# Miniprotein binders against Glycerophosphodiester phosphodiesterase GDPD5 (GDPD5), part 17

Target 1, 371 residues: Glycerophosphodiester phosphodiesterase GDPD5 (GDPD5), of Arabidopsis thaliana (Mouse-ear cress) (q9c907)
Amino acid sequence: RTLHPLPVKGPKTVKLQLQTSRPYNIAHRGSNGEIPEETTAAYLKAIEEGTDFIETDILSSKDGVLICFHDCILDETTNVASHKEFADRKRTYDVQGFNITGFFTFDFTLKELKQLRIKQRYAFRDQQYNGMYPIITFEEFLTIARDAPRVVGIYPEIKNPVLMNQHVKWPGGKKFEDKVVETLKKYGYGGSYLSKKWLKKPLFIQSFAPTSLVYISNLTDSPKVLLIDDVTMPTQDTNQTYAEITSDAYFEYIKQYVVGIGPWKDTIVPVNNNYVLAPTDLVKRAHAHNLQVHPYTYRNEHEFLHYNFSQDPYKEYDYWINEIGVDGLFTDFTGSLHNFQEWTSPLPDTSKSPRQLLSQIASLVLPYAKA
Key: E = the ipSAE of ESMFold2; O = the ipSAE of OpenDDE; V2 = 0.75 times the mean of E and O plus 0.25 times the DockQ between their complexes.

## First folded at step 8 (miniprotein)

Design q3 (from k41 with K21R K24M A36V E85K; at its last look DockQ between E and O 0.34; V2 from the best seeds 0.00; counts 0 for: pae E 10.1 > 1.5, pTM E .679 < .8)
Fold by OpenDDE base, look of step 8:
Structure q3 (fold): chain B 371 residues (1-371), chain A 86 residues (1-86)
Amino acid sequence: as target 1 above (371 residues)
Amino acid sequence: SPEKLEEEIKELKDEAKELLRRAMYLRYFLGDPWLVQKVRELAEKLEQLIDEAEKTGNEDLIEEAEKLLDEIRKLVEEAQKILRKS
């Protein structure tokens, strides 16, 4: 009788944990500076490049499947215009007070969306990956984070929830927000910020819609972040001004539901003639209310990098981390931020087992023990 | 003529508003408000120049306002080109 060796469950290699000692590197739609946004390849690249979190925008298909896709329309970042069978699907809807005409994600089934291929948003970025990758589901995105070689956080946006709830209906009268939270729970997400449960599966849930964040506070204890647009943009659901939602009174209200804010960077530090001015007190006030600040979006390209930084993204990171004191950075170039952080604020070498540390100490003492 | 200056000032104000509206529309597709920020900054300077031209009748300020409006137009056009929009 050949004793088949019982599969020795090799020691469950403990995945490297999320760092919590320096500002979070947040891969905005993955490494979208290098690879088309919200693709499997962009997220895998961001994980390879050392991101703390992968960020994604959640929308819905016509059949109520949650997808990772930024725009409500497919026109700019997909090849939808090449699909003659979809030419009659072009519609016009009100989106945040604008009549937008295009191919809306909720006018297409997941099966139809999966026929499309993604392209780079910006024409000046590398186009070599255009047409290679499909739109992914939110469940596919959650599997990327699960299957990563280390602990990687996720940062999903509940995007345009008003519009999604208008055009998509789920069985049992469930909202868009319910589906997002149910999907997160299905994958084992939850727990308060820095809890043992959260540290195993790091998560921030973000939205520009305060009412959606308040609503999901009853559904999950996962940390939420209020996104804040330009000073001219009202909130998506409450029609509040920038001044209202950045007031101390509003911070006292919203801190019951959120752990931080995600403002547009150029509202924290105003710009004139492509030069940064004196910073506002926004970060100081947010911190005084115990709110984290995760500004968006840091980019390496000349089109985005203000002249103060001399086309050196490391100067921008140094300013935002060390002078402004932000708690995380949404970047299209997660590798650049990682390289800066490893240079300026290296993580403790937790890779050295106590035995390796002891061997290193022993190697340092051994020359003196022979004298 | 004063009437011609009033008409030029009105055209500049109307075009500036349209360019700002176009920038706000493009914000949705840019993924962040970088264009709106740049256009607003230039539009605020443009409003100041127009208000000073209206007050003084100085044609040199109108020529400066037209240059600034052309800069705003170019920013919106470059943003459209970046997005491959027409």
Scores: ipSAE 0.603, ipTM 0.850, lowest interface PAE 1.0, mean pLDDT 91
Fold by ESMFold2, look of step 8:
Structure q3 (fold): chain B 371 residues (1-371), chain A 86 residues (1-86)
Amino acid sequence: as target 1 above (371 residues)
Amino acid sequence: SPEKLEEEIKELKDEAKELLRRAMYLRYFLGDPWLVQKVRELAEKLEQLIDEAEKTGNEDLIEEAEKLLDEIRKLVEEAQKILRKS
């Protein structure tokens, strides 16, 4: 009979690596189709559902603390209106040439912001989690990725940098972009795209502001992505048109600073009366300049899903991945996209965790319905 | 006159562009999934009317374009009002 060996603690568990062989699953503000956006719970759900990257929007509190929050005003996705102690805190500011009235993030300290609770952005989404979760800081977000049971990338947006720099001051003549990069370095982020360091802690830094991306290129070699808004929206910092920033000349210039673009998907494939039209050549031209394309936002609800797809998000994913040829998808429905890719483009078995392998096996041998 | 028509067209195009820009920006703050789609649709129809008016010299199409612009303006103002109440 063999001896029963004593337990040996051994080295710490090695985490499953980031996949780079299929388009990235990017959990836009977490799994927010189910759980309110930009919350710890939404990010943990996205990680459980198999996302490659958790994505956040970075703004600032009055006292200069980086927070994970999308709108410059608190009105739509928090319970700020129910806090009577804040009733006199509404302000009107000029934002990109428009007077916007609301409760602005930079008019509240972190302590005040932590009293608020997050709610779902859309009434047609599940409302049961409203009021359960606070605003989190960027450092809390980074801790979520660090503590994940597998390698999970992060995708922070330097949000509204012109506005933030107008209303928040940091010591030593530093600005919003400096604070974001310093925080990333504090948590060990760095390295060019696909380098060993990057693969251990994957990162894309995104912004709608080209000057913010050029500025941080002097601070970090981490990969950067230029976000592109609608055809009518000039850049907030340089006042450049859509036509200019999507030109071949501009791609040749900006590729020195970015590895990709993140355009709104309706500018890649126009929509009329909720039907997609013929695609533009934007993805082809970006690829010709060696730029990745990560469009936003893929949403499962009939309010967003075009009639061509017959209320089937898998038809939308198939179109964008296999016909359009995008390199990553910003999704509000992490699990839906993950299941599609596990079905149609499975990863090699040696790269999957036991949990992922079990889930894939269950999908192959048991009937199921998604969405 | 041709000069009057050209100036009217310029003013219509400028306001339509600004209203669409306002609508696109406001979509970040609103839960209305259709705002940008509706405003884009109306703005494209407006531009088609203006292009036809320029091509044909038909000033009646400018009157139709003005009514369409008023519809866009009302849609954007209603969206702004909803944001202020929230």
Scores: ipSAE 0.005, ipTM 0.405, lowest interface PAE 10.1, mean pLDDT 85
ESMFold2 (binder alone), look of step 8: mean pLDDT 79; pTM 0.740

Design q4 (from k41 with G31D V39L E85Q; at its last look DockQ between E and O 0.01; V2 from the best seeds 0.00; counts 0 for: pae E 14.9 > 1.5, pTM E .467 < .8, placed apart)
Fold by ESMFold2, look of step 8:
Structure q4 (fold): chain B 371 residues (1-371), chain A 86 residues (1-86)
Amino acid sequence: as target 1 above (371 residues)
Amino acid sequence: SPEKLEEEIKELKDEAKELLKRAKYLRYFLDDPWLAQKLRELAEKLEQLIDEAEKTGNEDLIEEAEKLLDEIRKLVEEAQKILRQS
């Protein structure tokens, strides 16, 4: 499939604003159902398909350059194994108490990483683009959002911060979190959720590490999201259990620092024998504490769809948006989610009071105002 | 009186026509086809309310439409000032 060039801007000087009236479409590592994850092409495709946010995972090279890459090892989504000059670079490190062997990002300089090419993570996805695209830097990712013909938000994850801080050092005693926030500020990102500044350059900063989110709260008022893993996985930095970090007491504590949680969707709605079961009360309780919920990951492939939905992604979207009531969806398939919401989102209800109608009109018009 | 009601409906229709013209002007500066369509549909729904008031002669619908029109006009004018300032 051929990506279309971004349209040449005519005499229009105002970018179209981010919608904030329906659940966010979050392009998880780009439109990676078709194009290998975390590549320029995957992000441009997601923008073309109408995503609200492009999402990335931030790790570091050996020389301290922030890169967009999901796994701490290069083995599964790159051609590193075909590079005989790197054969001696395989290492074993302790990662959250597990010995992991592979080609770690922080053992390679940016120059070396740029020699690698990205491939699809799953064999059942389209393989035609394998080997076509390099690893990109976080700054390259930011320029994609900046140069988009409409306002597109960004959703960077501070990935494996304990591991990164153990193996990479920055000048002046700076740590991984400092470098991420410094880079965001360099590109003009800031402002609390729904502020004028935020609406001009929308941003969520996500992490599985509560201490990283608390730390950066002293550096930026940008909205933060606590990611939540499987029920069996403790937090990497604080060794807290799932039960603890999803308790009402913890929500009351962490809401000082975050605007939402990003849980794995199977912890919200459990699955047995490929049937979804009754939902938990997690979304209801998060909302009671004024926390948004952005679950991950919605995938359209038969392997990830459940029999209750007749393995139909549109039935899954209807369930999660209209019955469960989530506030955003991390999807590998930005196009299908966008199409669902365009086809099914209700128009403003003219039965509402004049004040409610004006509020809906204002949400469509006023965000074009310069902050 | 029937004559007074007819004049109120005519003024309401004239004001709605002007609002629609201003909304179309805002559309020129908007480069989001979904936003432009939603603005148009809101204006059309106001027009439908006015048309129903004319068909039925229901003064409650006329009052409701007048209040809605005034609030929408205020919002459209504020939006235009903000766009010019950018």
Scores: ipSAE 0.000, ipTM 0.206, lowest interface PAE 14.9, mean pLDDT 82
Fold by OpenDDE base, look of step 8:
Structure q4 (fold): chain B 371 residues (1-371), chain A 86 residues (1-86)
Amino acid sequence: as target 1 above (371 residues)
Amino acid sequence: SPEKLEEEIKELKDEAKELLKRAKYLRYFLDDPWLAQKLRELAEKLEQLIDEAEKTGNEDLIEEAEKLLDEIRKLVEEAQKILRQS
C-alpha cells in the first residue's frame, strides 16, 4: 500500500499585513504612469512597487458584468475605432446633463469588450504596452488582490451609478450598487475600518455620488469615501455644489456614511500660474469631523507637477504628507511614493517577517563573514 | 490702426469665449480635474491679458494672449481626446 503522503499543508505563510502607520499609497488605476491604466499588468506592477491599495473604476458591460474601466466610452483608451464590426455601436446619451457621443461600455457585451486592447491615456507616457492588455472584470481585479504575495487593499469606485442604472438592468431589479456590494461580499470583503475582518482584506468603496454611498451603507459595513470633484462641478446624483458638500454641516451629515473624503488636490491647495497658493482649511475641517483625506492625483510628469516643486515629486509628497497632513495619496506613480515613504518614514522592523529580518541580518553579516 | 487692434482683440475675445465654453463642457466629463484647473488658470490669464490689451493697446499683450489661446486650444484638444468628443 503506497502511503500517498498527506499533502503537508505547508505553514500558511502569514502574508505581510497592511501598514497603518503612514499615509496610504493608493495606486490610481494601478501603476498607470508606467503601464496602461486598469490592466492586470498595471496592478501587478503597483503591487511589486509597494502600493498599499490598488484603485479601480467599476463600470458595466451590456450583459451586466462589472468591468474595471475609467471612461464611460471606449474611444481613447482602447482600440475600438479599429474594429469595423463595432462602427455602428457609436451612440449619443445624456451623461450628467450633457450629450456624449462615443462607444459606451454598456452597449457592448463582455465578450465584445474582451476583444479590445487598452492603450495609454497620455501621449507623453510610455506607449510600449499599448495594445497588449484587455479590459478586465471586477472579479479578475479582486483575484489579483487575493493572489498578491502580501495583503493589498482595494479601492473600487462606484463610477457613474446614475448612468449605469439607466442603461443596464440586472435580474430581480438589482441596482448597480447592489451588484458591486454583492461581488465584494462574494470575495469576502466587509467589516468596519481597521476591524480584524477589514485588516485581512482592506477595502475602501468610493464614489462621487453621495446617494449611492448612503444606499450601500445599508448593504455593507465596509468604509466608504466621498470623492469630491472640482469647485465648479455639482455632485452626480444630488446636484449639490462644492461649497455645500465641503461645508461643516454636510461633513456632520455625511460622516454617518463615510470615513473620509477624496478631494481633488488643487481644491485643497489652490493653484495660480502653476504655483500652489496658501492651503484652504479643508483638511483641518475634515479632520475635525474625524474624516480622512485622500487627495487625487499625484503625478511625476512636468505636465502635472506644479512649478514650486521644481519637478521633484518628493517635494510634492513632503508638502502633502508633512505640511498638509493627508491620510492617503492617489498616485499614478506608486513606486515613487513608496521610495519616498521608505526613505522618510520607514516601517518598523516588526512589520518584517522573522525570515525577512533573518535575511536582512544575513545580508549585513555576509560581507564580514567572507573577510 | 486702432480699428485693426480692436478687431484683433474682438476676435481673440470671441475665440477665447468659445474655447472656454468648450473647456467647461469637456471638464464636466473629465474625472481628472487637472485639465479643468489648467484651463481655468489659462482662461483667467487670457482674460487679464485681453483686458490689459484693451486698456493699453499694447501689441505685445496681444501676442501673449494668442500664445495663451494656443495653449488653451491644445488643452481643449487633449480634453476632447480624453473625452472622445469631436
Scores: ipSAE 0.315, ipTM 0.683, lowest interface PAE 1.8, mean pLDDT 88
ESMFold2 (binder alone), look of step 8: mean pLDDT 82; pTM 0.793

Design q5 (from n3 with K23L L40Q V42I R98K E102K; at its last look DockQ between E and O 0.34; V2 from the best seeds 0.00; counts 0 for: pae E 16.8 > 1.5, pTM E .666 < .8)
Fold by OpenDDE base, look of step 8:
Structure q5 (fold): chain B 371 residues (1-371), chain A 103 residues (1-103)
Amino acid sequence: as target 1 above (371 residues)
Amino acid sequence: SPEEVRKLKEEIKRLEDEAKELLKRAKYLRYFLGDPWLAQKIRELAEKLEQLIDEIKRLAEEAEKTGNEDLIKQAEELIREAEKLLDEIRKLVEEAQKILRKS
């Protein structure tokens, strides 16, 4: 009788939980500074590099499959132009008041999209991974987060919902937003911010479309974030100005539906001649309304880093975290932000004795107890 | 001279038409760049260019009314500054197009 060794159910290694003590590190389209955006490899890299959340843009295929892809067209970040069989698929549509010509994601089936390969957006980034990775489905993305060695949050954008609802139809008259929320529920996402259910599967749902965020508030208790574009861009669905959606009156309205805002960083702190100016009151006002602020996008490259920071991304992180006081950072370089945070604000070592934890807490509280 | 003022008005119109086309391209490119960064830089330069064009217009109108040749020289100097800004905007648009691999 061969004693087949009983599969030692290795101790259910309790996955490391999400940190909630420092600003969130949000891997904007994964570690897309190193690896082409919204690829399995970019997300795996961001998880390895210590991200709190992996961020993704949700679009749809022609057959109504949710995909992770930023642009409504395939032209820039894929090899679609090399596929002669797709040359006749180029179309022109109105997108946010612009006639855009390209290969739209919703003009392709998932099977057709899976033939394409992703490339780096910026020519000055590492090109070695170009053409290696396919477009992934939102379900594949949710599987990456599920199968991560630790608890990793997800940050999906309901991208261009007006356009998606125009060009894609789902059975039973379901909207794009319904399909996103149903998919999240299928994978066990839900619960209010910091609830026991949320802490097991951290999630923010973001959109530039206020009406979509209001709509999904009836479908899920998951926390939502209102994305805010440049000061010249109206909202995608309500045609509201930047001034309208950043007003105290609008914050009093929208806080019923969202837990925070995701503004463009250069609208919070205006720039002139590649120098940052005096900050606006936007973060202070958002915080006064109990809204979190998760600005986008932090990048290490010379092209993006303002001259005040002396080509040191750690100076940018220090400014935004300690002077501006943001609650999370969308970054293309998760590893850089992680290294900064581990250096400046290390997580409490769970191996520290209760006495050592108490001494650290005492050292943090002592400066405020003398005021 | 009335002929110099006429030439200034033709140059102003050229600068306005080129600025308008570059701004239209910048808005189009913003959609594909995925973030506001380059569109913002182009907008900041375009706002400076519009201010220069408005000042050149003012000087040309004042020169037409007064016959002051020094105002024509000042307008010609500001045209050279406006052309530099226009060239910077063109470079940023070309860089955006290159980033976007649009020929």
Scores: ipSAE 0.292, ipTM 0.709, lowest interface PAE 1.9, mean pLDDT 89
Fold by ESMFold2, look of step 8:
Order: structure tokens, then sequence, then C-alpha cells
Structure q5 (fold): chain B 371 residues (1-371), chain A 103 residues (1-103)
């Protein structure tokens, strides 16, 4: 069920353009604080809430179809365990030195995966939508962005590329990275950061694997972002340390291939006893090398907010945007970040649509609610 | 008493060893969960546990020097609090392992 990009037939459509004057609102797996992650509904809600980018994780089915799904196993966020016809499909594989047992995405065809339904990852989030939505393909994700009533960027992650390339084969000697870039080109994505082409169809390609980003640099000039894990975690493909990949020498090297880094926020601002401490110099050093910084993950729940912020996510946003100076935020709570930015850094009056104006009024009355 | 201080020091060593082992496991499990929330929660609780262990050590040292049995009782209360934190951390690690390894 490969979709070909279709031109819009009829009169020329004018869409509200992507803003580039304030930090990016990046809807991490959609608006998943309310709706189960990586679903059409979560992405549509994020677009309605005013996100700049919808973000997804790309893995593969057994038959080589790119899907939007975060974990290499289906166990945590699907109802796979309730499907008795799949009971014999549980497997154990070595995943980067650990024996992991579960229902792996690459052991199921797309047809089989489409029988599953998504559920919330955290028990303390809203459970009412569990079982309502299927796994979607990367092509379905791309059509959501294409069909949006305004320009909405996409932010796909090439997820677990070492594992995917070990277990899935594509025709013609192609690898996982080739399939991702091929699909992006099929839907008209390309162009360097802030080029005319990029502004019409904004895109960041992210990965934890530096070799995947370097590899695809030969295939596309689309902007790339290196994701960075905890200080103790080496890179999955090159076994490089945090210290090495955040060194000035490495930034000087990797800036030829990426436009930014996506570090875990605790590596930028360490935490002790649920209090944030003095920030590191990571953002300043990245900026000195002309690298953007898009940390993950901003969440509104009590379980995630540090005591410095008095359980107020707006204080967290203010700190990260105005004091730390990040360039984008991966959030599970698209609406609350949007409301904060509309309140504190509104777009010029001449650019606001009636819908945006109504949303701004609603945010003044209901800080954590959406219009 | 000297016997009470000796037992307290043995318990401190047990708590430290178990905390270290749980933290090692937690660091690598969070990578495969794909979400740093669980790892952050475990780290928060482990850091709180380390602070309790440090305070327990301080009370034990002072009790040894002074013979003050009230300090021993305070240390024993903090040990029970530390055991609660350790149990909470263990539950979170086991939940993460079950998610990754459930049959």
Amino acid sequence: as target 1 above (371 residues)
Amino acid sequence: SPEEVRKLKEEIKRLEDEAKELLKRAKYLRYFLGDPWLAQKIRELAEKLEQLIDEIKRLAEEAEKTGNEDLIKQAEELIREAEKLLDEIRKLVEEAQKILRKS
C-alpha cells in the first residue's frame, strides 16, 4: 500500500507558513500526554494545538514497510499480548548486548501489525483512548503533514538502525536508511535548512547513530540532528563516549553533516534530588559551532517536573527557553507549550488567523486546557 | 552499644551494594524503553537513597564517638526510610524488566 504523492487539484492553496522566530514546538510522538503516542489522532491534535513539527520514530515491519513506532517490541504500547493468534510470535534477540524478549516489530508483516491497537505508555495518563487507534505507516504520517491546513514540519527518527539492518532486508542491497530517505523523496522532501524547498516542507532527520546520519548525507541535503543519550551511554553504532561526541573536536567534525543536536535535557542541566542544578556549557558550545539544540523530553506531569518549577510547566518552559536558550523543545504536551509561547512570545498581529486568535484567548482563560 | 553500631554498619554496606547494582541495571534498561522518564525517576530515588545512606553513616559515626543511643534510634528510622526507597526502586526496575522481557 505504497502511496504516491498526489498534487492538489484545484485552485492554488495558501497555507500559513512555519514560524522560525521562536523555539520550535516539537510534538514528541504527537500530543501524547492525552492521546496514545504515534497515532493519527495524536498527530492531528498536535497540529490543531499549534505544533511546529510532528515527530515520529521509524522502525520496520517484517516485510520492510516503515512504521511509526517507538519501541523495538510491541509489548508496552499495543494490545499484542491479547492477540492469541500471535502467542507463538514472542522471540528473544540480542539487542546491543542485552537479551530482550518480546514481540518485535520486524517479526510481523504490516498486515499483522495493522490488527493491533495502541495504548498509553503511562498508567497515570488518560486511558480512555486505549485500543482505539492502529499503528500507522511512515507514508500515512507524511500524508497527515501534507494535508494539514497550515505548513507543519516533520521530524522523523531513524530508530535502532543497527537492529533494523540486522533483521530486515530490502531489495537491491538497500538498507534501512536508504528506505527512509527514498520515502521522504517520494513525498517531495528535500532542501537544506531554511531553503525555499525546506520552508515549503520542513524536515529534520534525527538519529542516535552518527554513521546513519553521515551515510544519508550522501543521499539528501535535508537537515539532520544527532540525538545524544545519557553521559554513560556510548553510541550504538560506533561505541563512542558521551565525552567524545560532545567534544569541540567532534562538533567541528559532525557540523558538516548535522544542523543540531538533540540531547537528553538532564545532560544539559543536571538534576539532584529532583532539583535542577547549574547548567553545563553544552548549549553554549553547540551554539559556538553553529549547532541548534533541541532537548527531549518536556512533560507536564508531577512525576516529571522538578521542584525548582513548583509543579508549574510554564516555569520549566521559561527556564529552558529564556535562560538556557534552547532552539526547540520535544514535548509530550503540545498545547501547554503552545499556550506558553503565545502568551510570552506572540507572533506579530498581522500574521494571526482568527483560529490562532481564539486559541490565544482560550489560553488566557484555561492555562492547561485547549480551545 | 558497640554491637548496635556494628549491625548498623553491616546494614549500610548491604544498602550501598544493592543500590549500586540496581542503578547499573536501570541505566541500560531505560535505553530500550525509549523513554527517559523511568530512568529519571529511578535516578531521583537512588540519589535520595544515597543521601539517606550518608546521613545514616554520619549518625552511626557520631553514636560510636558519643555512645548516644538516641542517635542510633534516629539512624534506625532512616534505615527504614532507605529500605522503602530501595523497595520502590526495585519495583520500578522490575517493571521495566518485565516490559522488556515479559513472556
Scores: ipSAE 0.000, ipTM 0.205, lowest interface PAE 16.8, mean pLDDT 84
ESMFold2 (binder alone), look of step 8: mean pLDDT 82; pTM 0.790

## First folded at step 9 (miniprotein)

Design r1 (from q3 with Y25R F29L; at its last look DockQ between E and O 0.01; V2 from the best seeds 0.00; counts 0 for: pae E 23.9 > 1.5, pTM E .604 < .8, placed apart)
Fold by ESMFold2, look of step 9:
Structure r1 (fold): chain B 371 residues (1-371), chain A 86 residues (1-86)
Amino acid sequence: as target 1 above (371 residues)
Amino acid sequence: SPEKLEEEIKELKDEAKELLRRAMRLRYLLGDPWLVQKVRELAEKLEQLIDEAEKTGNEDLIEEAEKLLDEIRKLVEEAQKILRKS
């Protein structure tokens, strides 16, 4: 007789899928407007608040373990200075032509890094969680996304790859980029943008280093995003200018390897005396080359919000989403952006499972089936 | 009435923004630059008609804006059908 439909296999239950109908809500280092950045708690809060992607920065420990941490030095967001046993570990290294002094991640083993506690980056944010949470590994970050009650994407940055490759070596001729891709594959990540495999485990791999993105294009078809710094900052690996990497010629070249760009939002819409000026054509030109645009960083605080928005972050979101036309937003305030999007661009009702729908249909038809 | 005109304008603006967003996503997915260029051009003309209607109170301009919005919607829906078929 007819083949019985296979039951849907899922991790315990069928998870709610990633939305692709509105700009992505990208939880920049987690919900770090509230909870210290790059911590389990910040990521769990962002997931609870409805983020599409949790975003992290990947660096390395001395012993080659990938960690979720933004600065190459531990000084600003950890209590490393309070650890007398580490007082002689301060070093000075050349970082992109500058002598930087601090406690570098690659001078500490994972075991040593796990003794540290994370603190808020900005004094005007809530300080009550300082010292409560350790540095997490990239593998711990991946398990947070895996274990989420819905499909949550990940957005890892290959951070400071020139510096990492200079100071950390892996056996077998492997380098930092290899370790990142190998770890992603270990956890089942792969597949081109919007493929079935990608939709099951959504991923963007981002970097400021074009050569890292080109290198990994031979290792994975996962979607890649080129991050773009201030107009005065050349690329760390190729020493290319802002003007070159945002040219039409470069977009035509780099689109073979990336699906989008992640520019600093002030390079899209310049600022003078804390007022936004007329936008550049960067987003329009990126779109003309079929590149998504995911700018960073949207922050709600008075210290960051420009006068044009009257201290209302919803006016900023409206401007960037509906006038500028960006495709995703790196936000420190996941819940704020989520609420705006739910109000202005609600998703279809997906609260009903296939079983619930079948039961509803059966209840409507059952009286007629007795005839 | 002015109250109904204002409400109609708001609804037209909201739907036009959503359709443009959908078109930008569909063009990106389909690799068809004509779709977004055409939808953007029609959306710009729609915005000009709405702005003039707001300034003048001319309800005939709203009818013309609604026709443009229908044209945009048809383009987006046809592109969406192509994507679903693939």
Scores: ipSAE 0.000, ipTM 0.103, lowest interface PAE 23.9, mean pLDDT 84
Fold by OpenDDE base, look of step 9:
Structure r1 (fold): chain B 371 residues (1-371), chain A 86 residues (1-86)
Amino acid sequence: as target 1 above (371 residues)
Amino acid sequence: SPEKLEEEIKELKDEAKELLRRAMRLRYLLGDPWLVQKVRELAEKLEQLIDEAEKTGNEDLIEEAEKLLDEIRKLVEEAQKILRKS
């Protein structure tokens, strides 16, 4: 089993820059379709497969160390249940008005969390990497991006900030959001979208919590994205409906603080009987407000791929890129999206003629010209 | 009797709504909208079958509705088992 070598600091060769000429390939929790989510190996694989951004969920340990982990409980994606020494750590807390029982990340020290091993979420995925990799810290994640052979963007979520601020306390009265932004600054992240500073270290900060995004706008000029849940789900912190946070009035408000939205794809294009219906005007309205749209989540498996696409993920990518006109795609299968993009919209080689550049610009404008 | 059919339909509708609420809660736990979407699709089909059964008095539609309810129940129970076995 080839140990993925730690990225050796290669010579000071000019790293390949972030592409800005096609929709962003965003590795949702890394290449988690192939390797257990939010592991060093999943992120290294996503970088190898050509991702523009590596995405991660930020939570906290009991001792206030920021970790990369999606669920508020360790139960589903770790071996915590096999650790008899932790059996008494199971708790029940109110999480967004629901009583959740499990092994909460904030009930464990980083040292205790580092004893656990990650497994695949879905039983139908490859299980060969289960139990191989530990939970990583947000600082470890930032080192993966730093030490990558090319410029790779990062896409951290400020996840469950209400819950984290309730159960974790930082010295000096710092919030969870303060700790995330301080850590990003420590690693030299910042600058407005497409600024020279940003292009050296690309970053989007995302959250389902509007108040957290507004709060961090006072702390950093880094671009933010508002994540949007299902049509039936209120916001985590403001208790606003889907209709309220997707209204033109709310877009006019929130564009002061965010550069885009991250909706669930099945809210942009409704689904019935596993068939996509007519698209909503959500992308068109977001674009009219100069908001980017980065939908989640694109997945290759039969369980997730709607029947219109005939089990071909390239048909889904073609539809979302060329018909819907999205600005980025969160995918569990970065390699599949990369291969599609290299086939349909190959990056300008520095050797490409002005005519090839114009054709590429035309392909980028075509989705917007049909709107 | 028509009254017994209305009572069975009402019980099916109430149970479907409760299973949908449970699925929506499980979404936050599983971090996956797929389960909720699948339960919603099945619940919408179930509501359609129930509304058609109410209109037509067709007992075959109730049997189909019970099958869909059992499928929803199984999905919710499996999701809850994933969350409890953890």
Scores: ipSAE 0.005, ipTM 0.266, lowest interface PAE 10.6, mean pLDDT 86
ESMFold2 (binder alone), look of step 9: mean pLDDT 78; pTM 0.729

